# Miniprotein binders against tRNA-splicing endonuclease (endA): the designs that were tried, part 3

Target 1, 353 residues: tRNA-splicing endonuclease (endA), of Methanosarcina mazei (q8pzi1)
Amino acid sequence: MNLLKTQLKGDRVLAGKEAVAELYKTGYFGRPKDDGLELSLVEAAYLQSRGKLDIELEGKLLGFRAFFEQASLRQQNFELKYIVYKDLKERGYYVQPSAADFRVYPRGSHPGKSAAKIFVHVLSERQPLSVKLLQESVASAENVHKQFILAVVDEESDLTFYEIKSASPKGEMPEPFPAVKADATFLEDRVIAWDAEASGALYSRGFYGKMLDPERLQLSLVESLYLFSRGVIVVRDRKGKIFSFDEFVEKASEIEGSFLRKYSAYKALRDSGHVVKTGFKFGTHFRVYRKVESIEKIPHSEYLVNVIPEDYEFRLPVMSGAVRLANSVRKRMLFAVEKGEEVEYLDIGRVKM

## First folded at step 10 (miniprotein)

Design to7 (from t0 with F9W L16F)
Fold by ESMFold2-Fast, scan of step 10:
Structure to7 (fold): chain B 353 residues (1-353), chain A 81 residues (1-81)
Amino acid sequence: as target 1 above (353 residues)
Amino acid sequence: SPEVKLEIWRLLYEIFRLAREAKELGDPEAAKQVRRLAWRISNLLFRLLITGDEELMEKAHQLIDKLQTIVNKLQEQAEEG
């Protein structure tokens, strides 16, 4: 077979009528236009590397390096997009360049058979990623029933793929509030509840706190405020004065960084029927259980949760580390985005394409 | 640095594994020290994420050094018996 002759023009490569039969109808490269074929710069580079076409610019034949340099001048992040495009093509995917970087067809499908089901967004590991922009991108993909994949390219040109989706986790725990109120005291950096029966019920039925001994329950600050706001416990200071909600928040905020933000997430998760415990041993804010039947048989937690503000910017190595840690303990990584009284969740997981 | 944060998470995971082993070897004091340092590092890391304060960075490095010393001791104890 003969190499196809093509022309670099603007941010596209133009091929003649022969290319429609040889590239589009066989492999769905480019888009037919008039009697010819328009190729994106990444498609043209890939096909040139495979010996399928020659590329000319103003009558001059371009080798692969010369074309790659021209493409890099004509398209922002061309080199990163090419790395991702080539990888997906080598895995056997059909890929269409788009404004969201790539639309990808699921394995065993192609443009002539079904719609693209995957949006792939390409980023360098060094680029910050706004959670607000990420949520908008994820919502856009989900609104048209497509999977959102983030393709992260490191400095060695290695790829890691992450699936990012919105989440609305629902637990199966009943609301476990006892009728009897417990007295509690705020001591240094903790809250201690004294009523043995109420403390026992909170621990064994609600899975709140840690028993210091058979008669005393230690509660975290977020657990304490949650139970206090529900009238289940009465929290006093060392002088016997009962805390108001605002007084408790003020004192807790002095002890624990971003207390109110973490409380909002804790409250949302508990209100949706989950058991929520500290994620400290996994380096996260919380670990979350959909259902716990007995203190004697605590299952594996389903999610690790980090709480972030709505103006948060991900550093991709930090995000990667959090996801890798969750995977190492066979859990999913949720980021709880705090928006005052509301909390939204992003489920981020590493995927193999 | 993102590398420092990732290293802290890696060390925390490894340390909880070693602390469990230390408890099985009958060293509850080492396990208690690990938990105390891990709690302090967690609080400090969160504050550091917001402020970028050089004083907090210095304190984080000091606690990481102590943590590494305990890890080395626990590994030696695990090898012994």
Scores: ipSAE 0.000, ipTM 0.087, lowest interface PAE 25.9, mean pLDDT 79

Design tv2 (from tv1 with F39W L46F)
Fold by ESMFold2-Fast, scan of step 10:
Structure tv2 (fold): chain B 353 residues (1-353), chain A 81 residues (1-81)
Amino acid sequence: as target 1 above (353 residues)
Amino acid sequence: SPEVRREIWELSNEIFRLLIEAKELGDPEAAKQVKLLAWRILYLLFRLARTGDEELMEKAHQLIDKLQTIVNKLQEQAEEG
């Protein structure tokens, strides 16, 4: 019949044998068990809202509100999970509840046709998200060749989906350094390179810094350390004393917060063949280009990069804002996670299901 | 207070940078809109410095994000494909 009788028990809703034919074989709801059907709380709530089943607790029939309140007491974040489950079902997806929230089948497929291809993790926008746990979850999904998606529910119950994947970006620039040598001076909070020829080469062929005039190139502190470490520039203080690597790091760290972390990411991106611009444009630490042929024809940057520590906790509005900003200018948002000498990347983008 | 004053100084420098970037893009009407919004934000920072009202700092950050979005769109339009 159209209306199946079920029982609420613990964090499950139990249905008889008839439910296997009516719900599982037709719509892949629940899990067959012991000649009956075991439904998750989100599946049961969805099916009850569709008029497909009645739910009883201790001999009493529960209306939708009463069941929803019971489910909320029995499962953490039930309300958020239900919002996401209902949205995915209304989009036509087949969805399997799991310990990590949901497994979702590809569009036009179902459990009987192919494997689930998407892991969905549900979060409130107010919940902090550890980057360490996020990287672990992403790696687990990628190890089984599945997409990892965050479903973020805001205060107004609006839903946004983000695809998160590890990234290993590679650029196409042949050499990160022009074959020049330049003297430079550390002045207040910046480095100025002298000599028109070397400054011109660093700017027009290496795409470093900003020309103040034809003879003076202003370099950011991370650019300066990168060029200094390669012997391309010699950095002196105002008295003519040459900085050591450690002396430069010490002084730069006093001026710029998280200098070494930003430098590690800058170096990794340059070493992987990218042009990297550091002028805090688009509200991010770096703009990254896979290939730049000429200063007269600079393409749109491919990536915006924010550098974060290994122990970082995302505030979801901040993450959402960064992704939205990148998308508004048709760029990808990368978070560079600094882990000592290693830098790992998370590519976070808004996705439409 | 010293930490708040440093943050106000840093945000003021950020606003000044955005004003220069917008002017360099050669759109006088867009530059005017950027300038008007920038002065509104600077006024909020001035009020924050006097009152210590943390809500004004949060509002200033939100408006700076809006200002950055406007400048980003202008910079994207200036960037070659």
Scores: ipSAE 0.000, ipTM 0.240, lowest interface PAE 16.8, mean pLDDT 82

